VHH binders against Rho GTPase-activating protein gacR (gacR). Designs and how they scored, part 21

Target 1, 191 residues: Rho GTPase-activating protein gacR (gacR), of Dictyostelium discoideum (Social amoeba) (q54xt6r319to509)
Amino acid sequence: MALSTITEREKSDIPMIIDKSIQFLLLEENITQEGIFRVSPNQKQLTDLKNNVNAGYITTLDGIDDAHLISSFVKAFLREMPIPLFTFDLYHSLVDCVINEEKYDCDKIKISNAIVLVLQKLPKPNFLLAKSLISLLWKISTKSSQNKMTTSNLAVTVAPNVLYPKLLDIRSLTNANATIEFIISNFNNIF
Below, E stands for the ipSAE of ESMFold2; O stands for the ipSAE of OpenDDE; V2 stands for 0.75 times the mean of E and O plus 0.25 times the DockQ between their complexes.

## First folded at step 28 (VHH; framework vhh_brivekimig_d4)

Design H1 (from G3 with Y50W; at its last look DockQ between E and O 0.58; V2 from the best seeds 0.00; counts 0 for: pae E 2.7 > 2)
Fold by OpenDDE, look of step 28:
Structure H1 (fold): chain B 191 residues (1-191), chain A 119 residues (1-119)
Amino acid sequence: as target 1 above (191 residues)
Amino acid sequence: EVQLVESGGGVVQPGGSLRLSCAASGFTFRKYWMSWVRQAPGKGPEWVSWIDSKGGETFYADSVKGRFTISRDNSKNTLYLQMNSLRPEDTALYYCATDYYPLGWMDSSSQGTLVTVSS
């Protein structure tokens, strides 16, 4: 189901279950978990959670106390959408801002500004969810001494789930990783 | 119900100081990162500062770095913003926010506290 369809149906800015997931992950005890967004949870539990959410049996995360499960759920949700979070249409535009940094004198502020202009083309639900997600990832990175998740580590784990073209190749993956890493690192200049 | 009530705003001359407070209720304050956001007249909201749940880490926008200090007292469920060396461009409505709102660092339900810096 498309992101806009979900938010329209729920009359929410972002999908409620993802909002709740992000809220959960933002808790101190979870944001500091080693390997958050990287470590794989019990696959059966993840499958069960996904199925129950899709079936409408689960609308809250009450009783779940597993940061790895929830973070993996978020990644799966994002990857399973018909359109990536940053959309197919904006993939090359976003990647170009970072890969061709010389166009902006390799100035982080100029690059950030260019990215801002591209992000303005996102549908509202996508933008809001991206803002919330990247904010979470940025904050996670600030706790890298504890959770061992640097901006680079986070980019590698999350980028394939949110930024990819219709035609995938190795270069596309590498460029997406670099782009998401930049966006995480420069969150405050972009959002 | 989550409630955030800002206070401490006022009118000050350039170079002056103010201390803002945010009283939080309706959630487990000590478990969440908090932030200050401001909105100047005719401008969009601007992120000012954030602090982790324990008060061990802080971050500031470049525009306020070295002048503002964010802090928190978890025993009082209160967030603070010490504002020194105030400038006219700091004039804005200041909001405190939690990071778990859908919009990220903003709470549109809050009334904010007005800070006016003018000669």
Scores: ipSAE 0.388, ipTM 0.740, lowest interface PAE 1.6, mean pLDDT 91
Fold by ESMFold2, look of step 28:
Structure H1 (fold): chain B 191 residues (1-191), chain A 119 residues (1-119)
Amino acid sequence: as target 1 above (191 residues)
Amino acid sequence: EVQLVESGGGVVQPGGSLRLSCAASGFTFRKYWMSWVRQAPGKGPEWVSWIDSKGGETFYADSVKGRFTISRDNSKNTLYLQMNSLRPEDTALYYCATDYYPLGWMDSSSQGTLVTVSS
């Protein structure tokens, strides 16, 4: 069963399993894992986890201690949501804040303030999940000497799952990466 | 039930010092990052500082860097904020927060502790 089916079945904006996944990944032993969010897990284990969650057999992560499995599960969940985390409606608005930086005098504070105004338009569940996800990614980046995951590295692996338009064009991925990298780097000014 | 209880606020003159405390219960304190947030009268909340779960790394808003020090005692489940060289613009209600709630369940059941910096 697709991850989108779980969100519809629970009739909630934020599934409990994704909340627990983020809580698990926030632990020190997980944010220091080399290649977190980038290293692929055993693909059978990922498929089994997705199927068991979709079928309702797994409601907690007890007994799972593989950060690469859980981070990949989070990415898969985000990718399969019927509407991306940052929504289709706000794609252009968010990307323009970062890509058209001269509009804001290339001032990171002014750019961050513009992003705050755009994010206020998110549905509350999307905002709360985005806050917790970006907080996690920022904290991972502060441990990059151990985990080797800079803000750039995290943006490359995460952005395609959360920020994309309905119609992809040549620059969609590059624009999303730059935007998510900025948001991670400026988490404390934005959220 | 998660409880965060702030204390140590008061009235001080500019240049003075205060030490805030936050007593935590209802979760495994040592596993989570903690933060201080403040809210000045008539303004929105402002993040002040983060400390990681072990107390090894700390992070500060530019407005307080060099003047405030966040710390924690995991054996006592207590978070601290040492505030030195206080300025009138530091006047605010100060709260602690925990990474235990990464999604917006309950921010905190805390009441905060008031810091007033005036002559």
Scores: ipSAE 0.460, ipTM 0.780, lowest interface PAE 2.7, mean pLDDT 86
ESMFold2 (binder alone), look of step 28: mean pLDDT 81; pTM 0.819

Design H2 (from G3 with D107K; at its last look DockQ between E and O 0.48; V2 from the best seeds 0.00; counts 0 for: pae E 3.2 > 2)
Fold by ESMFold2, look of step 28:
Structure H2 (fold): chain B 191 residues (1-191), chain A 119 residues (1-119)
Amino acid sequence: as target 1 above (191 residues)
Amino acid sequence: EVQLVESGGGVVQPGGSLRLSCAASGFTFRKYWMSWVRQAPGKGPEWVSYIDSKGGETFYADSVKGRFTISRDNSKNTLYLQMNSLRPEDTALYYCATDYYPLGWMKSSSQGTLVTVSS
């Protein structure tokens, strides 16, 4: 189901369960947790959580205190959307801003401004979810001395779930990682 | 219900100083990052500063670095912005925001506090 259909149905800016997931992960004990977004949870617990959310048994995260479970749930939600967060239509435009940096004299501000123009074409729900997600990832990266998650590490684990073309190849993975890493590290110039 | 109440704005001459306060209630203030955002007339919102939950790390927009200092007092549930060497470009309505809402200021209720820098 498209992200815009969910947000219209819920009369909200982002899906409620994802909003609550990001709120949970923003707690200091979670953004400082080693390996957040990288460490795998118990796979049965993740499958059970996904099934319970899809069946309507869980609408809040009360009683869940496992950052690795919740961060993996967020990644799974993003991966399972029928259209990726950054959409198929904008994949090449976004990636071009970052991988062809010589076009912008390798100037991070010029590259960031180009990305802003591309992101203006996102549907509103996609833009707001992207802003919320990238904000979280940037804040995690500011604590990398404790959690060991640099912008590069976060991009490697998150980018495949949010930025991909209709037909994948090995180049698409590298390009998506570099693009998401740039967006995380320049969050304050882009959002 | 979350409430954020800004105060301390006013009219000041260039080169002057102001201290903004944000009184927070309705959530556990000490657990969340806080930020200041400003909006000049006819412009979009501009982030100014972030501070982590314990006040250990602070971040500033380039336009205010060295002039503004964000701080917090978790015992008083209060966020501060000390603004020194004010310039006409700093004229704006200033809002505080909380990570309790992942979208920041768009979920919290806030009136803001007006800062006017005029000779």
Scores: ipSAE 0.406, ipTM 0.754, lowest interface PAE 3.2, mean pLDDT 86
Fold by OpenDDE, look of step 28:
Structure H2 (fold): chain B 191 residues (1-191), chain A 119 residues (1-119)
Amino acid sequence: as target 1 above (191 residues)
Amino acid sequence: EVQLVESGGGVVQPGGSLRLSCAASGFTFRKYWMSWVRQAPGKGPEWVSYIDSKGGETFYADSVKGRFTISRDNSKNTLYLQMNSLRPEDTALYYCATDYYPLGWMKSSSQGTLVTVSS
């Protein structure tokens, strides 16, 4: 289901279950979990959670106290959308800002500004969800001494789920990783 | 019901100081990172500062770094912003939030506190 369809149906800015997931992950005890967004949870539990959510049986995350499960659920949700969070149309534009940094004199502020212009083309639900997600990832990265998740680590784990083209090539993944890493690192200049 | 109530705003001259407070209720305050956000007239929201749940780490926008200090008292469920060396460009409505946005995921209906810096 398309992101806009979900938000329109729910009359929400972002999908409610994802909002609740992010809320949960923003708790101090979860942000500091080692390997958050990287460590795989119990696959059966993840499958069950996904199925129950899709079936409408679960609308809250009450009783779930597993940051790895919830973070993996978020990643799965993002990847399973018909269109990536940053959309197919904006993939090359976003990646170009970072990969061709010389175009902007390798100035982080100039690059950030260029990214901002690209992000303005996102649908509202995508932009809001991206903002919330990247905010969370930035906060997680600030606790890397505890959770061992640097901006680079987070980019590697999350980028494939949110930024990819329709036609994948060998460079698509590495370019996406670099782009998401930049966006996480420069969150405050971009959002 | 989640509530965030800001106070401490007012009119000050350039170079003056103010201390903002944010009283939080309706959620487990000590478990959440908190932030200050401001919105100047005709401009979008701007992130100012945030602090982790325990008060051990703080972050500031470049525009306020060295002048503003964020702190919290978890025993009182209160967030603070000490603003020194205030400038006209600091004039804005100031909000506290659980993230970088005035509304946050809790969608607080707070009205903020107005800070006006003028000679």
Scores: ipSAE 0.411, ipTM 0.752, lowest interface PAE 1.7, mean pLDDT 91
ESMFold2 (binder alone), look of step 28: mean pLDDT 81; pTM 0.820

Design H3 (from G3 with Y50W Y100T D107K; at its last look DockQ between E and O 0.56; V2 from the best seeds 0.00; counts 0 for: pae E 2.5 > 2, unsure alone 64.98 < 65)
Fold by ESMFold2, look of step 28:
Structure H3 (fold): chain B 191 residues (1-191), chain A 119 residues (1-119)
Amino acid sequence: as target 1 above (191 residues)
Amino acid sequence: EVQLVESGGGVVQPGGSLRLSCAASGFTFRKYWMSWVRQAPGKGPEWVSWIDSKGGETFYADSVKGRFTISRDNSKNTLYLQMNSLRPEDTALYYCATDTYPLGWMKSSSQGTLVTVSS
């Protein structure tokens, strides 16, 4: 189901369960969790959560306080969307901004401005979810002395779920990681 | 309902100082990061500063480092921005923001507080 269909059905700008998941993870006790977004939860708990959300049995996170479970759920939600968060249409445009840095004199501000122009083409729900997700990841990265999650580590674990082409090639993962790492590091210039 | 109300703007000469305040309600203020964002006439929003939930770490845009100081008083649910050495390019409408549910990155009913630095 397309992100815009979910948000219309729920009368919200972002799917409620994913918005609540991100808000839960934004809390200080969760941002500082070692290995957040990297540490695997109990797989049965994750599978059960996914199934209950998909069946409509769970519409809130009440009673769940496991940051590793919720961060893994967020990744699974993003990966299982029929169209990735940054869309197939914008994949090459976004990656080109970061990979082809000589075009921008290797200037982070120029690269960020180019990314801003590409992101203006996202559907509104995709843009708002991307803003919320990248904000969370940037904040996590600022606490890397405690949580051990650098921008590079976060990109490796998150990028495959949000930025990929329709037809994967051997460079797709490396390109997505570099692009998402740049976007996290430059969140405040891009969003 | 999340509510953020900015105040403290005004007209100042270059080199002057202002202190902005943001009164917060409708959420547990001490649990969330807060930020200041500004929007100059005819331009898009520009991030100015972040402060973490406890006030232990602060982050600034390069354009304001060394001149602006973000702070918070969690007992009063209030965010501050001390702006020193103001320049004409600091002229903007200033908003406080947070990314709590329902995603109050910028309070939709907020008017912000206008800072004008006339040269």
Scores: ipSAE 0.489, ipTM 0.795, lowest interface PAE 2.5, mean pLDDT 86
Fold by OpenDDE, look of step 28:
Structure H3 (fold): chain B 191 residues (1-191), chain A 119 residues (1-119)
Amino acid sequence: as target 1 above (191 residues)
Amino acid sequence: EVQLVESGGGVVQPGGSLRLSCAASGFTFRKYWMSWVRQAPGKGPEWVSWIDSKGGETFYADSVKGRFTISRDNSKNTLYLQMNSLRPEDTALYYCATDTYPLGWMKSSSQGTLVTVSS
């Protein structure tokens, strides 16, 4: 199901279940969990959660107290969308901002501004979800001394789920990682 | 019900100071990141500052860095924003928000607190 379809149906800015997931992950006890977004949860539990959510049996995360399960659920949700969060159309534009940083004198502010212009082309639900997700990842990175998840680590784990072209190759993956890392690191200048 | 009530706004001259407060209720305040957001007339909302749940990590927008200080008292469920060296461009309606709801304040019935900096 398309992101816009979900948000229209729910009359929400972002999918409710993802919003709740992000809220959960932002709690102090969860944001500080070692390997958050990296550590794999129980696969059966993840599958069950996904199935139940997709079936409409679960609309809240009440009773779930597993940061690794929830973070993996978020990644899976994003990956399973028919269109990546940052969309196919904007992939090259976004990546170009970072990979060709010399175009912007390697100035982080200029690069950020360029990214902002690209992000303006996102559908509203995508933009809002991206903002929330990147905010979460940035905050997680600030706790890297505890959770061991740097911006680089987070980018590696999350980028493949949100930023990819229709035709995948190794270069695309590397470029996406660098781009998401930049966006996380420069969250304050981009969003 | 989550409630956030802002106070401390007013009219000040350039170079003046204000201290904003946000009284929180209806949730476990100490578990949540908090933020200040402002919206100037005719402009979109912008993030001003973030603080982690324990008050050990803070973030500031470049426009306010060195002038504003965010803090919190978890025993009082209160968020603060010390605003020094105020500028006309700081004029805005200021809101506090839970960072678990990046856009939640937009959905809130909170009135915010108005800060006007003018000579």
Scores: ipSAE 0.376, ipTM 0.728, lowest interface PAE 1.6, mean pLDDT 91
ESMFold2 (binder alone), look of step 28: mean pLDDT 79; pTM 0.800

Design H4 (from G3 with Y100T G104N; at its last look DockQ between E and O 0.64; V2 from the best seeds 0.00; counts 0 for: pae E 5.5 > 2)
Fold by OpenDDE, look of step 28:
Structure H4 (fold): chain B 191 residues (1-191), chain A 119 residues (1-119)
Amino acid sequence: as target 1 above (191 residues)
Amino acid sequence: EVQLVESGGGVVQPGGSLRLSCAASGFTFRKYWMSWVRQAPGKGPEWVSYIDSKGGETFYADSVKGRFTISRDNSKNTLYLQMNSLRPEDTALYYCATDTYPLNWMDSSSQGTLVTVSS
């Protein structure tokens, strides 16, 4: 199901379950978990959670206290969307801002401004979810001394789930990682 | 119900100081990062400062770095923003926020507190 379909149906800015997931992950005890967004949870538990959410049996995360499970759930949700979070249409535009940084004199502020212009083309639900997700990732990165998740580590784990073209190749993956890393690192200048 | 109530705004001359407060309720305040955001007339919203849940780490926009100080008292569920060396460009409506509330910092449900810096 498309992101816009979910938000329209729920009459929400972002999917409720993802909002709740992000809220959970933002808690101090979770944001500091070593390997958050990288460590794999119990796969059966993840599958069960996904199935229950998709079936409408679970609308809240009450009783779940596993940051690795929830973070993996978020990644899975994003990857399983028919359109990536940053959309197919904006992939090359976003990547171009970072890969061709010389166009902007390798100035982080100029690059950030260029990215802002591209992101303005996102549907509202996509933009809001991206903002929330990147904010979470940025905050996680600030706790890297505890959770061992640097901006680079986070980009490698999350980028393939949110930024990819219709035609995948190795170069696309590398470029996406660099782009998401930049966006995380420069969150305050972009959002 | 989550509530954030800002206060402390007012009119000051350039170079003056203000201290903003945000009273939080309806959620476990001590477990969440908090932030200040502002919106100047005719401009989009701007993030001003972030503070982690324990108050151990703080972050500032370049425009306010060295002048503003964010802090929190978890025992009082209150967020603060000390603003020194105020400039006319600091004139804005200031909001207290989490990543989750308000859901949209443009949400009209948040009243904010007005800061006006003028000679």
Scores: ipSAE 0.484, ipTM 0.790, lowest interface PAE 1.3, mean pLDDT 91
Fold by ESMFold2, look of step 28:
Structure H4 (fold): chain B 191 residues (1-191), chain A 119 residues (1-119)
Amino acid sequence: as target 1 above (191 residues)
Amino acid sequence: EVQLVESGGGVVQPGGSLRLSCAASGFTFRKYWMSWVRQAPGKGPEWVSYIDSKGGETFYADSVKGRFTISRDNSKNTLYLQMNSLRPEDTALYYCATDTYPLNWMDSSSQGTLVTVSS
């Protein structure tokens, strides 16, 4: 089901459970958690959470205090959307901003401005979720001395879930990783 | 209800200084990152600065780096922006924001404080 359909049904900016998940992860104790977004949770707990959310049995995160479970749930939610967060339509436009950096004189501000123009074409729910997610990832990366998660590490684990083309090619993963790493690193110039 | 009240704006000459304050209530201030955002007349919002929850790390837009200093006093639930060497292009309505729901920090309840840099 499309992100905009969910947000219209819930009368919300983004799906409520994912918004609450990101807000939980934004707490200082979770941002500093070693290996956040990378460490796997108990797989049964993740499967149960996904099933209970999908069935409507869980509408809050009350009683869940495991940052690795919640971050993995966020990744799973994003991966399982029928249209990726950054959409199929914008994949090449977005990736080309980063991969073809010579077009922008290798200037991070010019590249960031080009990305801003592409992101303006996102549906509102996608843009708001992307802003929230990338804000969280940027904040995590500023604490990498404690949590061991650099922008590169975060991109590797997150990018495959949010940025991919409709027809995969041999460069899809590498291009997505580089693009998401750039967006995280330059969050303040892009959002 | 999250409430952010900005103050300390005014009219100042180029090269002058102002100190903005933001009084926070309705949430556990010390647990959250805080930011300053500004909106110049006829323009969209522009991020100015971030400070982490403990005040240990600060981040600035290139346009203000070296001139502005963000700080916080968690015992008083107050965020500050020291603005030095002010320029006409710093003229804007300044808002503080936090990482609370809703996701767009520009949707906070703040009214902002106006800074005008003019001769």
Scores: ipSAE 0.208, ipTM 0.641, lowest interface PAE 5.5, mean pLDDT 85
ESMFold2 (binder alone), look of step 28: mean pLDDT 79; pTM 0.798

## First folded at step 29 (VHH; framework vhh_brivekimig_d4)

Design J1 (from H1 with D107K; at its last look DockQ between E and O 0.50; V2 from the best seeds 0.00; counts 0 for: pae E 2.5 > 2)
Fold by ESMFold2, look of step 29:
Structure J1 (fold): chain B 191 residues (1-191), chain A 119 residues (1-119)
Amino acid sequence: as target 1 above (191 residues)
Amino acid sequence: EVQLVESGGGVVQPGGSLRLSCAASGFTFRKYWMSWVRQAPGKGPEWVSWIDSKGGETFYADSVKGRFTISRDNSKNTLYLQMNSLRPEDTALYYCATDYYPLGWMKSSSQGTLVTVSS
């Protein structure tokens, strides 16, 4: 059962379990964890967690203290959404802000302002989740000397789950990675 | 219930200084990042500063770098903002926020503290 079914069941914009997952990952011991968002968890544990959440049996993270399991669960939730976090409709608009940087004189403030205008078109739940996710990723990147996760590394592992077109092409992944890397690096100018 | 109580605002002339305080309760303060956000009359909220949970790293908006200093005292559950060289464009209602609420970082029950910089 898709994770989106839990969203309708809770009658909320964003599932409580995702809220709790981000809260857990923000703790110092987790944000400094080497390879956070990149290291794979035990696959059975991840499958069991997904199934229990989809069935409504689990609504908290009580007893889970594994940052790699929880970060992988967040990625799985994002990937399995029927419409990606940044939506199909805004894919090209967002990517074009970053890959066509000459249009903005390669000025990161101008590029950030263009991204702000595009993100205003997101549904409110998508915007709130994006803000929370990118805030977490930015904070992780500030600890990269410990966790080894630069903005580039985080973009490679996260972007495929949140930013992709309905019809994939050769450049889709590279463009999504560059776009998400920029958004993480400039979080405080964008959100 | 998370409670954040801001204080220390007032009216100052350009070039003046103020120190804002934020008393926190209802969560384990030392575990979470804290920030200051301001909202000028008729404008949307503007992020001012972040401080990590242990006070080891701080981050500032370009508009306040070199003039404002964020700090925290985890033994007193208190966040501070030292504001120096104040300018008229710093006039705003100042709020503290916590990432204890990751999907609603302005969700805490706070009224803010007003800073007015004018002659």
Scores: ipSAE 0.493, ipTM 0.791, lowest interface PAE 2.5, mean pLDDT 86
Fold by OpenDDE, look of step 29:
Structure J1 (fold): chain B 191 residues (1-191), chain A 119 residues (1-119)
Amino acid sequence: as target 1 above (191 residues)
Amino acid sequence: EVQLVESGGGVVQPGGSLRLSCAASGFTFRKYWMSWVRQAPGKGPEWVSWIDSKGGETFYADSVKGRFTISRDNSKNTLYLQMNSLRPEDTALYYCATDYYPLGWMKSSSQGTLVTVSS
């Protein structure tokens, strides 16, 4: 189901289940979990959660106290959308903002401003969800001493689920990782 | 019900100081990152400052670095913003917020506190 369809139906800024997931992950006991967004949960539990959410049986995360399960659920949700979070259309534009600049040696503000202009083209639900997600990832990265998830680690684990073209190749993956890493690191200048 | 109640705003001359407070209730305050957001007339919301759940890490917008200090008292469920060397461009409605959204996903109950910096 398309993101806009979900938010329209729910009359929400972002999907409610994702909002709740992010809220859960932002809790101190969860944001500090080692390998958050990287460590794989029990696959049966993940599958069950996904199926139940898709079927409409689960609308809350009550009773679930597993940061790895919830973070993996978020990734799966994002990847399984018909259009990536940052959309197919904006993939090249976003990547070009980062790749065409001398690998982070350039003015971060300049790059950030360029990204801002590109992000203005996102549908509202996509933008809001991206802002929420990247904010979470940024915060997680600040706790890397505890959770061992640096900005780079987070980008590698999350970028393939939110920023990809219609035709995938190894370069696309590498470029996406770099782009998301930049966006996470410069969250406050972009959003 | 989640509530965030801001206070401490007022009229001050350039170079003056104010201390904002945010009283939080209806949720486990100590488990959440908190932030201050402001909205100037005719402008969109702007992030001002972030603080982690324990108060050990703080972050500031470039526009307020060196002038503003965010802090929290988890025992009192209160968030603070010390604003020094205030400038006319700091004039805005200030909100405390949770999490990631410009006004926070719990912001619906908050009215903000008005800060006016003028000669």
Scores: ipSAE 0.506, ipTM 0.779, lowest interface PAE 1.2, mean pLDDT 91
ESMFold2 (binder alone), look of step 29: mean pLDDT 80; pTM 0.810

